# Ledger of designs, part 40: VHH binders against FAS-associated factor 2 (Faf2)

Target 1, 346 residues: FAS-associated factor 2 (Faf2), of Rattus norvegicus (Rat) (q5bk32)
Amino acid sequence: MLPFRFTYYTILDIFRFALRFIRPDPRSRVTDPVGDIVSFMHSFEEKYGRAHPVFYQGTYSQALSDAKRELRFLLVYLHGDDHQDSDEFCRNALCAPEVISLINSRMLFWACSTNKPEGYRVSQALRENTYPFLAMIMLKDRRMTVVGRLEGLIQPDDLINQLTFIMDANQTYLVSERLEREERNQTQVLRQQQDEAYLASLRADQEKERKKREERERKRRKEEEVQQQKLAEERRRQNLQEEKERKLECLPPEPSPDDPDSVKIIFKLPNDSRVERRFHFSQSLTVIHDFLFSLKESPEKFQIEANFPRRVLPCVPSEEWPNPPTLQEAGLSHTEVLFVQDLTDE
Key: E = the ipSAE of ESMFold2; O = the ipSAE of ESMFold2 at other seeds; V2 = 0.75 times the mean of E and O plus 0.25 times the DockQ between their complexes.

## First folded at step 20 (VHH; framework vhh_sonelokimab_d1)

Design v5 (from r3 with I101L; at its last look DockQ between E and O 0.69; V2 from the best seeds 0.00; counts 0 for: pae E 2.1 > 2)
Fold by ESMFold2 at other seeds, look of step 20:
Structure v5 (fold): chain B 346 residues (1-346), chain A 124 residues (1-124)
Amino acid sequence: as target 1 above (346 residues)
Amino acid sequence: DVQLVESGGGLVQPGGSLRLSCAASGRTFSDYEVGWFRQAPGKEREFIGAITSSGGDTYYAVSEKGRFTISRDNSKNTLYLQMNSLRPEDTAVYYCAAWTLEHSGDTIYMYEYWGQGTLVTVSS
């Protein structure tokens, strides 16, 4: 449609022209400052060769930070790609062996083209008047400070003289700061040693208190253990007494002396006391054990021995004698002396 | 005035991935460059990458343009470090930092703020 295209074309052209005057400079927005530095280094090597000062590989901010931290001079070079003197300066001055040696030995060297956003940003900050441009920056009175500016084409011998003059005039500030940092470092090391000693002492005190607490608890547990053993021993003695009384109650009656099957036995106890009792020949030997066990003075564990011949009587069931014999089957006489052997330690 | 808080560190197996976060003050991305550093035991602090001021693009150290990716979430004022294909030599304390410069005549004012750091351990 002819009238629509005529109007549309004219309006679009006016719009595009107006954007030129509102649009920000593309270089004012920094997008890849590390890439800008690397790009300059590659371009420099392509144009001028690999014999050059060592380029700082990082942003302007990083170069400033490192110069401040290391107490070094920072030399900043801004390259004007379109300036007629740039190639001559790079080839004749920056690539001169004595300039390379000076820069490499005494300073950090940061360089960038002002056509790249990072270089443009530094250009806006340093406000150079012409190219080539060099600025010397160092820590002075606690602030990073531009202490020298060199603008315009300069021959290598004069460059060396001017850079050396700027550094010599300002070296005292760096020496003073270096000495102050060394003193602070020595103080910090001492404080760290004191803090470590204090923490070690604190841990020793805490360990001492922990050991005292453990000793107190161990003593208390030992006392409780002794008390439990005492109660267990009382319970054991009570149980033993009950068992003795039960056996006494179950004991067969003592036979009459007139009974022809009566056996009179004299027991010799471990305390040398003697106990006498009559038994019936038909009774199991267990009755002898039960009688002796029922006595207050008898050992808790014992065995019964006879003499002529010397033998241990099987009065309690065992592997050898599962069913203890009667007094008659054991061959006891109408009158016997038997010995009670204490086994309580076994 | 600027506050930076890192999170997301921890123990990771070799070849694994980890995403670190840095929560920043409200206008940090517009006023400051914000980025990531790391420091292995006994070594110097090493730059990884950053976002330029005024909401610009991300950029990375010369030595580090591969396994690590920086991104941001402006709604949360948060910077992220995505680390892939992790190796034992990546073990370090990772720091978030914000910085800017102000030139006044010959004087250069440097403003730097650092987080406390977050430990990343890649098992040997």
Scores: ipSAE 0.749, ipTM 0.892, lowest interface PAE 0.7, mean pLDDT 85
Fold by ESMFold2, look of step 20:
Structure v5 (fold): chain B 346 residues (1-346), chain A 124 residues (1-124)
Amino acid sequence: as target 1 above (346 residues)
Amino acid sequence: DVQLVESGGGLVQPGGSLRLSCAASGRTFSDYEVGWFRQAPGKEREFIGAITSSGGDTYYAVSEKGRFTISRDNSKNTLYLQMNSLRPEDTAVYYCAAWTLEHSGDTIYMYEYWGQGTLVTVSS
């Protein structure tokens, strides 16, 4: 061991020793009250055996609180380690089978040595005159009250008689308090049931209002969809008109009547109106379709038919006719009458 | 009279940790013993640990020693419960309480104040 380590431990020990002379009784400062009770229980079992009343394992304050809450008697035993009667009391009275049965069945039992800080604190509060010391505590007149004190050596039959008399004399207070608590509990349960019924009704009203909001939103969505469909149809009509105007701009010029390759065609439209236009034999039949499409009065979809012989002219590219022929290749004469057939609903 | 406000409860995984706080107001902390209790559904209230009124000495129920640590901050009048290695059986409402006893002859005056509790759930 180094001199510094030796000096440090020795000085601390001297300091602790000196403070003992200045400080109050060490028992007056409670630092581990549950440990004090467990220590007493272990010492009791070493000296007197394991057949004994069940010890409450907790502080004196907790034992009082539990006795109040459960409406039970609390028996408090203060053990005087150095008193000549302590050993006989513990062996002969506390460990007697009938005493054990009475204590275990009818009360909480808190016990501690007055040599331990927790036991000493309770001793200062209860102010016992001699040992062994017992106090019976219970709820009386809405306060925890010492209703019996037993001091000095007592035989087991006398202990049973005294504890029984104390409990019987005071049982009416506990019965009255139990009845009052039952009334409060029944009232609280009824209030909770009424509150839950109110909340259930409120939730039902909120659900009903949510359903109304959902229906209004569905109606709004439906109306928006209808409006969008209207706008889409109007856009489609506008696009069609635009396309007709574009095709009109792209038409080849009408050939002169003096052109030997000029073809005059009279079109009979579905509304029985007639339209005349000259075309060139070298032009594709698509020019005929584009001309008719550019007319304001033409159907959205149509086909073009010739008579003598009766036939449908291939004026638009299709799988059957990917490249429509020229007017010459289609066999048209210098003057033709063609019929426009409406296909809009096909 | 003293007002107690618990905080820090919630859902925690098994094996996890949680720290509860209890703020005391209306009176100084040193006028009362202050401690922690818990109550699991269908069970009796159970003592966890406490601090003496004289300013920082702590004690614990035997069953809880080693996993739970109580501490305090006197400048804030706040009591803490540090819970480690939490298990599903620790699921309960945790209460902060303040109390004092006065003995006058055979009459014991108990002054008790309780918080409303904070729920701790330890769930897989």
Scores: ipSAE 0.347, ipTM 0.578, lowest interface PAE 2.1, mean pLDDT 81
ESMFold2 (binder alone), look of step 20: mean pLDDT 79; pTM 0.783

Design v6 (from t2 with E102K; at its last look DockQ between E and O 0.67; V2 from the best seeds 0.73)
Fold by ESMFold2 at other seeds, look of step 20:
Structure v6 (fold): chain B 346 residues (1-346), chain A 124 residues (1-124)
Amino acid sequence: as target 1 above (346 residues)
Amino acid sequence: DVQLVESGGGLVQPGGSLRLSCAASGRTFSDYEVGWFRQAPGKEREFIGAITPSGGDTYYAVSEKGRFTISRDNSKNTLYLQMNSLRPEDTAVYYCAAWTIKHSGDTIYMYEYWGQGTLVTVSS
């Protein structure tokens, strides 16, 4: 058995090695690793029956990830389709009820044929020497670690004993890691609660500062608005006073009382005060408006009315009167009473 | 080194469709398997499917019932997940991941990189 087995597989291995130099191994391209697992499961059930350990239905990398996350042992079986001991191992050891119970209760079980690309990839990584091949993998000292390797034909009782020995020797590493993870999770929850409380407080402080800045800015804008209103009113008053002084400077002189073309006009202002001034019949009505505007007590906007007949005198240029008439053309008498109507805010 | 960014999540009605995208860094597809996972509230993360680095072949979880299709745009280094006939139980955060493993003696080095996730909600 042993010399034949060694010679046969050595010759076969030499042939396979030589083919790699001229014909690439078709297993070297992984195309459907999940399909490789499923196909092995179907082939296993066809050859050996449906009473078997529960197969992990996923890739090798997924099995490693799940074993690490769940803190479980991972049993990896590599099936040598061409090896003479493979059928006996599968029928007599893997399908034994006590082996099935042990594997199902204590570990994840990943299995694949080395003739399939996924199984071949794992074979190149694990570097088994013969079949049947089993490896036990677990998280040990923060690293996934191969903690046991079983190679060659093994009877079910011996398989149970060796798997149990490997697990018992390594179980304390998993227990310790479970306890450490629970401790870290409790610490993380506390830190998250503290961080959430801090961020909530910070957001509340930021909102208070934003409201305070908005209120300060609102007050400043209100104060500036009031100041601008005060400045605008003062400028308006100054402009009006300057205009009144300008008109006063431009008034023609008051005619002599003995001038035969003199017109004495009595103006009745809106505050019931009276102002008298002599004008010349040849002067434009604009002189009347300019005189009244130059008075400190006159309204900012006004119109000038005569009675008998009651009429508004055209004393400023307008669309209807581009050139206001003279006092003579307007029909004023040598003595006249005119009324000043306040038009401010109309 | 490895950067994965998911997009395309959102709200969709039952029976509807949605396409998720995963933009990967330039060498990710050559060195890593890249695939999709999802995690519903209170559930463990569940594998959907992936693309292998050797030739870019797609494969799916055994539990996948043919409603999801994975494809790749080689010119844009982008992996897609087309989800059809969506059901309320498909509501989850969907993750793009890249992974590889390396053996050195008895030590197994596992490299996993994850995107931020994109939420898919299937409801009336």
Scores: ipSAE 0.752, ipTM 0.888, lowest interface PAE 0.7, mean pLDDT 86
Fold by ESMFold2, look of step 20:
Parts: C-alpha cells; sequence; structure tokens
Structure v6 (fold): chain B 346 residues (1-346), chain A 124 residues (1-124)
C-alpha cells in the first residue's frame, strides 16, 4: 500500500494540471507594464521605421497622471497586431510627417499592443470595437474624460482634421483650468511673500530687543564696574592712612638735642617744604623712612638721597639690603640735609 | 483607507547604500500598485519603480540603471527601496505612493495616495 504522502502529492498534481485548462487570460495579469510599452516601441520601429510620434515611456496610469498635471491632451493608440489595417495605419498615418508634427506639438502619445497585458487592460477599459483605435483623453470638469474616439482606417489628412476638431472643441476646458491654477499660484506666492515679510519683521523686532537688552546689560555692568573702582580706591586710601598712623605710633622718641649720639636731619620734601627731626646714631635707617611715611605731606612712595656724596640711602629692606644699616653705619654726620624724591606712579 | 508611511531617509556618503521603507495599511498591495518616486529641489517628481497588485511583480522606470531594487515584506505589509552606489544627484525627497484607476463610461477615476516623504541626502 502507498503512504499518505504519496497519495496527497498525486492528488495535488492532478489538481494543478486541471487548473491549467481553465486558467484566466494571461493578459489579465499585468506583470511589467513599462516593459509592455517599451516592447511595443521597439516592435513599431522594427516594422515601420524610426520616424514616428514620440512615445510616452510609461504606464497608462502614468500617462493619465502626466496629462492631468500638465493640462495636456493624451492620445491613446491601441494596436491590433492581427488586424488587417494596422500596418497601413502605422505606415501611412502615424508616420506621416504632418501627423508626427501635430502629435508631438499638441499632445502626449501613449501606445501599446492589445496582445500585451498593459494594452489589454486599457482595451478592456476603453472597449474599442475595431482597429486601428485612438482615444483622446483630457481633464474636463475636474475629471479625466475620454473626449473622442476614432476607429477604423483613416488617412493622414483626415486624422489631422479629426484630432484638431476634437482638441479645438475641448480646448476651452483646459484654458479655464490653466487660468485657475495660475490664479491659485499667484495667491500662494503673495501669501508666501506676506509670510516672509512678517517673519522678517518679527526677526528684526526680536533682534532690536536683543540689542536693547544687551545695551542695558552693558550699561549696568559698566555702572557696577565704576562703583567697584570707586570702592576699591576708597579702601586703598583708607589702608594707606591706617598704615601711616601705625608707623607714627611705632616711631621711637626723638632724642634730646643734648644727646651726643643725636643726629639732626633736615628733610627737603618734594613740595619744597622742610621737616626737621633728630635721630639716634644707633637707629636703623628704616626709622627715617617710617618717619617720612608717617607725614601727611609725604608721597605714597619715595626714596631718600644724600648729596655729599650723592647716593640713595637704603632706608627700606630690599634684595640688596635685607637689613638696612644704622645711621652710624651709613656715615651720617651730626647734622644732615636729605632729599626726599617722589617715586609715586613708578 | 490607504495609509503610507516612509522611513529610513538620512545622510549618506557617496558610494554608500540606504534602504527606505514604506509601511502600507491593510490590503493596499492587493488593490493598488505601490511604488517609489523622488523629487529633487527645483525638479519635477520622478518615477523610480513599483510593485503590481496581486501578482507582486516589480517594474522600474525606463531610466533606471539597476542601482535601485524594490522588494516587499509580506509579513510586515512593507515595501522597500534598496539604493546602492548612491551619488550626490540622488539627493531628493523620496515618496511612497499607491494608485489605481477605474473607467466608468467616458469618465476616468484616478485614485492616488501619497506618503509624507523622507529626505535622502548624499554628501561628503
Amino acid sequence: as target 1 above (346 residues)
Amino acid sequence: DVQLVESGGGLVQPGGSLRLSCAASGRTFSDYEVGWFRQAPGKEREFIGAITPSGGDTYYAVSEKGRFTISRDNSKNTLYLQMNSLRPEDTAVYYCAAWTIKHSGDTIYMYEYWGQGTLVTVSS
């Protein structure tokens, strides 16, 4: 006995074989509509030559879409391969120079054999009665409409006359649609210009406010900077005054004129004033600087000079003089005249 | 209703590859042709290729040189556009579309549905 798999496959094979006898027309299933158009174009050129109207290279639906969008007439030619009049029509009418000129200048031209699935699909839709078959299609009242049908053999002059008649009778619909689309485009351009002007004005206003805000912020920061500078100068002045008072408190007492180690020094200040004070020979030269610094009249920064010999006295600690000498070590006599030089701003 | 949503756009270097996706609603592939278009700045919208209804066969614009491949994932109801050997001239907004036409007497009803588009930029 045979296994179930064997009988199942045998039944399916018989079923598949029987379906081949009742299969639908192979043209009813469109598989390569662009290929169908290209195939017709090549066949046409092989049989009738290269002098022919320009073929639309796309599907029927694409041709309809382009005709609608471009507001052009669409001429549809369905070719009956087996019809006795097809060859004469193609050679003598479609390939006539005046027909070629008319079709190329006034319309889109879509053509296909009804033996191909794409052509067969259009044939079933247009329901032609005989060949050659032409249909004129255009946008009419917002719908694509077949506005003319030509069936049977026709001479080139009569073809031109009939195509021209159909187009002239229907041209007003296309002119109206062109005018309406142009008006809509002009309205859209105007709205776009108004929108762009509004956006430009808005951007200008925003930039103006940004600049205004930045100016206010810069002014505020400048005012704050000026105030900070004023406060810093007040603090510096107060600190200087406090330092002068501190040095005055730390000064050693002035020696008696009767002290044998007393040195009387006459200071010539930068403002031509003179100040006299006695010092002790054992005191550091820093006492001289501290005394002069404690004076209200003294410069903020100064140096002390002697003239015989001319020299700057080391009265403050420096890299050269970490520990300033005493008056005795500096060679000062019992009476001296010293000059105070203003070093402020150096 | 037909709903189409593109994704996968972005910046890619010349010579690179990119795959765009178009998620379609319900029975879109059985009732409509579904395909890809593109539109570069200042240029007209250009057909790339499509898949036919029911049979699922793909076809391409006459101008297509084989760098682009259309495929479908039936489990996700999604159409793909595989773009290889990309060039700066391929920079455009890529659209997924679904369409069908019906004749009733002399009147031709055209049904077209479009996605929002996805930007592809090919630049160094």
Scores: ipSAE 0.762, ipTM 0.897, lowest interface PAE 0.7, mean pLDDT 86
ESMFold2 (binder alone), look of step 20: mean pLDDT 80; pTM 0.796

## First folded at step 21 (VHH; framework vhh_sonelokimab_d1)

Design w1 (from r3 with E102K Y111T; at its last read DockQ between E and O 0.90; V2 from the best seeds 0.80)
Fold by ESMFold2 at other seeds, last read:
Order: structure tokens, then sequence, then C-alpha cells
Structure w1 (fold): chain B 346 residues (1-346), chain A 124 residues (1-124)
């Protein structure tokens, strides 16, 4: 009997036990959660065969997210590799054909070994007491909720009854949520349709106002154009009248009928009217043009022709005659009939 | 109070490569898992891969065939998705997401944040 020796070893044993809890569990670091699930599936098939429920191929968080989005039950299986009942449960309950059928038709099934980091993380979250372990999870009251836990060895008929009971007790919550989501979607679609209709009406009103504004502007431009043309034509006529008056004031007086150099000319105008005037033989033919231009009856543009012989008299400066000749130089007789030809349309 | 902003989407030819970025606010990578999803026209949103909140390890969907690589730049608080050997069926809106799960008794608190998405089109 050595009390110091015994006490020393006992304290060391307690210390070694405490140190185990300080060291990080190698499962505490999740490095490849998808790999953990795939690894478990392969190990499961190696050990129990390929006839099993369809495993969800993704992480726990993805399974939860999919169950929430799709409004489905999620069954979570945590496998205790070293538990004495795990093989019996997998072989005779999970892999029973009627259990496979129930799980495959009614729920998502996520499974992992608690020896893998992803399974261990879920184990720490769900805090199972023993194996085999199943948890049923669904969206309840707008939160994902564990609605059932099954722990310990369960026969396949009892498993079916328990899973069905959990689902039946909670199915109403999923139906209610489906209805609420459809109502929200209908409201959003209706508001989108109303917004689109409002924008379409606004565009139609803007288009109508733009067309009306275009019509008003087109009419205004047309009216302005007409008024500008009227004003321009009035100015032209006023200028012409002033020019006629200027030429009339500049005309030399008629020579006396007794003047031996007097030339009496009878003009036949385009409207078949006649005008007479006396000119002096020494005057330029431009005097004849200026006289006719000063008459209200005369065209804006004209030329003067004699008939015996037939010729056009050069009464205005031209390319051919920069300085028109005198009446004498043009060969006019003391009495002459001249014809005024209208050139206004040229 | 998590903010996620994706960038880098665009048009790319089949067989090409593209690198998507997800800029995250402050402590997002330490408090949440962060990862990539995509949604092709007429299809459900599909998980691609993620980075764990502790340790910064990457992992991928079972369906992922090794063409995509996830990485992180801690100095920029940015998660990347490197996409190689792109095919027309990779055409989708790509989303960045951050999430965490907490249990309190039987109640499970799920927190998820999503970016607005960035369009990737793979076409000749």
Amino acid sequence: as target 1 above (346 residues)
Amino acid sequence: DVQLVESGGGLVQPGGSLRLSCAASGRTFSDYEVGWFRQAPGKEREFIGAITSSGGDTYYAVSEKGRFTISRDNSKNTLYLQMNSLRPEDTAVYYCAAWTIKHSGDTIYMTEYWGQGTLVTVSS
C-alpha cells in the first residue's frame, strides 16, 4: 500500500482525461461536406447493398434549403458506425422494401456517419442521445423545425407507422404555406400586370399628346409659310409700283406735234389695247421701254417688235447691245406701229 | 448585413474560359459559407461549389465534373469562379450566395444572402 503513489497516478489519470477534452476533435473542421455524404453512401452500399432509400446528394444546409423551398419533409439519419444496433437497423429497417418506398415517395432523405465532419456537425446540432437516430424536419410556422425524433432500434412496420404519424400530424402546416405562397404570387403577378397596364396607358396618352402637338405645329408652320408668302408678294408688288412711278417721273416730255424730229408711235399691247406717244428721233430706245414700263397695263417683262421689217427693237441694254441706239439709229419712221410682246412667264 | 456583388459575366465562345468574381462585405467569409449557384433558362437553381467558413476549404456539387475551380482572395474579400472548357449548356445566370444554419432547440434558423447575378452566355 503506497498512498502517495496511488494518489499521484489517480491525479494523473484525471489530468489525462481532462486533456482529451482540450484537444480539437478532428471531426470539428468540416473540409468536404459533399465528400462526407458521398463517402457514406459508398460505404453504405458496400455493407448493405444497393437497395436503399435514395440519399440526398448534398450538404445538410442544402437539404434544409431544398426542403424549405419545395415544402417537403426532410428525414435525417445519423449513422453510429460503432453502435451495436446500426447494422440491424440499416439491413432490416431502412432497406426494407416498404420503408424504401415510403421514404422515396414522401420525403427528402439525408444521411451521414457521425464519424465524418459533416455528420459530426449535424450530430452536435441535433444532440442525439443514442443510435439509430432519425429526425424529421419541415417548415412549420415560417421556420424549419424538428417535428419528430426517433431513437433506438425500430422494426420496419413501427418505423413506417411513426414516420406516417409525424407526417400526418404536420401536413396541414405545409398545405397552409403552399396556399399562402400561391396567394402572394397571384398578388405580385396582378400588381405587375396593373403596373404594365398603367405604363401602357401613360405611353398611349403621351403618344396622343405628341401627335396632337405635331398636328398643331404642322398647321402653325403651314400658316406661317402662307403669311410669309403673302408678305413677300406684297413687298414685291409695292417695289414694282415704286419703280414704275420712278420711271414715269424721269421720262422726257413729249415733243410738240409740230417738231420735225417728232415720232408718233402707236403701241399694240398684249391685251389688244392701244397707247400712243410722241418721241424725239434723238432719244434712246430705252425711253420707249421706260414709257411702256411706267404704264399700268404693261407686262412686267416685255419686248418691242416692229413689223416692216419684222424685228425686235433693242430697247434695253443686252449682251448684244450694251448701249441701245436712238430712234433714228434704229430706223424708225415719223409714224410707227410697234407691238409689245409679253415675256412675263419666262 | 451581408452584401454580395457578382461581376465578370459576358459572352464567350465554346471551349473558352471565364472568371467570375464575388465581392463580399467585411466578415462574410469568417461568419458564413460562400458559394456559387447558377440558373439556366427554364431550370431550377443549381449548386456549383462553395468555400467553408472555417479553414477556407473548397468543395463542389456531386454533379460538378472538374471544369470549375473556386478560389478566394482574402486581401480583396473576393470569391472567384474559374470556368474552363465552357459549353453552350453552361449558359445561365450565375449567383453568389452566403449562408449559415443555427439550431436552437427544435428550431432551425437559416440565414441566406444572395447577389443579383451575372449572366454568362456561351455561344458561337
Scores: ipSAE 0.769, ipTM 0.907, lowest interface PAE 0.7, mean pLDDT 86
Fold by ESMFold2, last read:
Structure w1 (fold): chain B 346 residues (1-346), chain A 124 residues (1-124)
Amino acid sequence: as target 1 above (346 residues)
Amino acid sequence: DVQLVESGGGLVQPGGSLRLSCAASGRTFSDYEVGWFRQAPGKEREFIGAITSSGGDTYYAVSEKGRFTISRDNSKNTLYLQMNSLRPEDTAVYYCAAWTIKHSGDTIYMTEYWGQGTLVTVSS
């Protein structure tokens, strides 16, 4: 009643369970692949001497990776310890000086005993039929590829011919890959240089824009300063005019010419103008200053000088004269000529 | 798809110790060999050591002199590199990598995954 597939899998399951009690080949578990390579190298030197091709000191996967990266041929030797031809091959072919020279100059050489787990793993992968066994591996069309296999005893001259033939037949694939890698590298370098040049140009443009903004701001600040100076000067002029008008309005009236205490003063201004005004002997000299200040043509700052004797009249309060004297106290006569000295900008 | 994340790099004094970690995705250790490499400035990438997929055994480059120890924490899916007696020449970017090889006829399929690397600087 049961399908054949169910019965078949049940019987197979029992068989698989029973096989679990049979121990696998101890070479099936790789524990120290680097140690397996070193062990073979030492055994090789003990049996055949130190004159041999240079062994790659690393695992099979590392040898493959290095051959791919460096675009080199990889020669793989699998040693059959118990095969009758292994000793002859190692002594007379592999250690021949011409073979050593060829292998050392043109390829990476990886070798291991198939009695060791690493060698056994490679043996299961390469599936050699007999010993001695060599395989040539290289990057071909972007994939690592076994491009040659040599099995059985071979004399050193024939070995050289066969290895050279395999390499010559496949060398163009490596040359092509080298060219493609160089073109990709040059394109990347040029693109990086273009990107750096663009960024440098962008930074230069940003600096030019920054300089232009700073120049415009400097001009704006200068223009603002000039306008503030003009406004301040105009306000000062208006304030001065207002003060001149105020002083004129507050000036005491001019005394009558008939007043016995009247003083007629003729002022000589810095612009060669002359003005006359009568004052009262009892008035402070500040009245003289206020009168002259109220004149439109007078300097902003001035002092008043008399002659006979020559002196500067104290017409404004100062440290020497906190309260200026009257015209009488200053010794002025009923008719006087006074000189106005311009002190503006001192 | 394999994801590898290194951590633990930094500045350390000569003679000091540092432990690097490589966190790996789910089944990485069962499917791949996983190991440590380093690359000093201006030099080629250099193999340090690895752990096998088949039995979890550690092995080291021929040049390794016993200062570095590789271990694994299965519960955390993490590979460690314990570095002792550090020297200035150990300054490098340290990488975790996972790889496997499959033969199909004459074609060899190589699969490699690399972490981003972690910088170790050994200096006074």
Scores: ipSAE 0.774, ipTM 0.907, lowest interface PAE 0.7, mean pLDDT 86
ESMFold2, look of step 21: ipSAE 0.743; ipTM 0.887
ESMFold2 (binder alone), look of step 21: mean pLDDT 78; pTM 0.776
ESMFold2 at other seeds, look of step 21: ipSAE 0.758; ipTM 0.899
ESMFold2, fold request of step 22: ipSAE 0.765, 0.746, 0.763; ipTM 0.905, 0.890, 0.905
ESMFold2 (binder alone), fold request of step 22: mean pLDDT 77, 77, 77; pTM 0.771, 0.768, 0.768
ESMFold2 at other seeds, fold request of step 22: ipSAE 0.725, 0.748, 0.761; ipTM 0.878, 0.890, 0.902
ESMFold2, last read: ipSAE 0.764, 0.740; ipTM 0.905, 0.888
ESMFold2 (binder alone), last read: mean pLDDT 78, 78, 77; pTM 0.771, 0.774, 0.766
ESMFold2 at other seeds, last read: ipSAE 0.751, 0.766; ipTM 0.899, 0.905

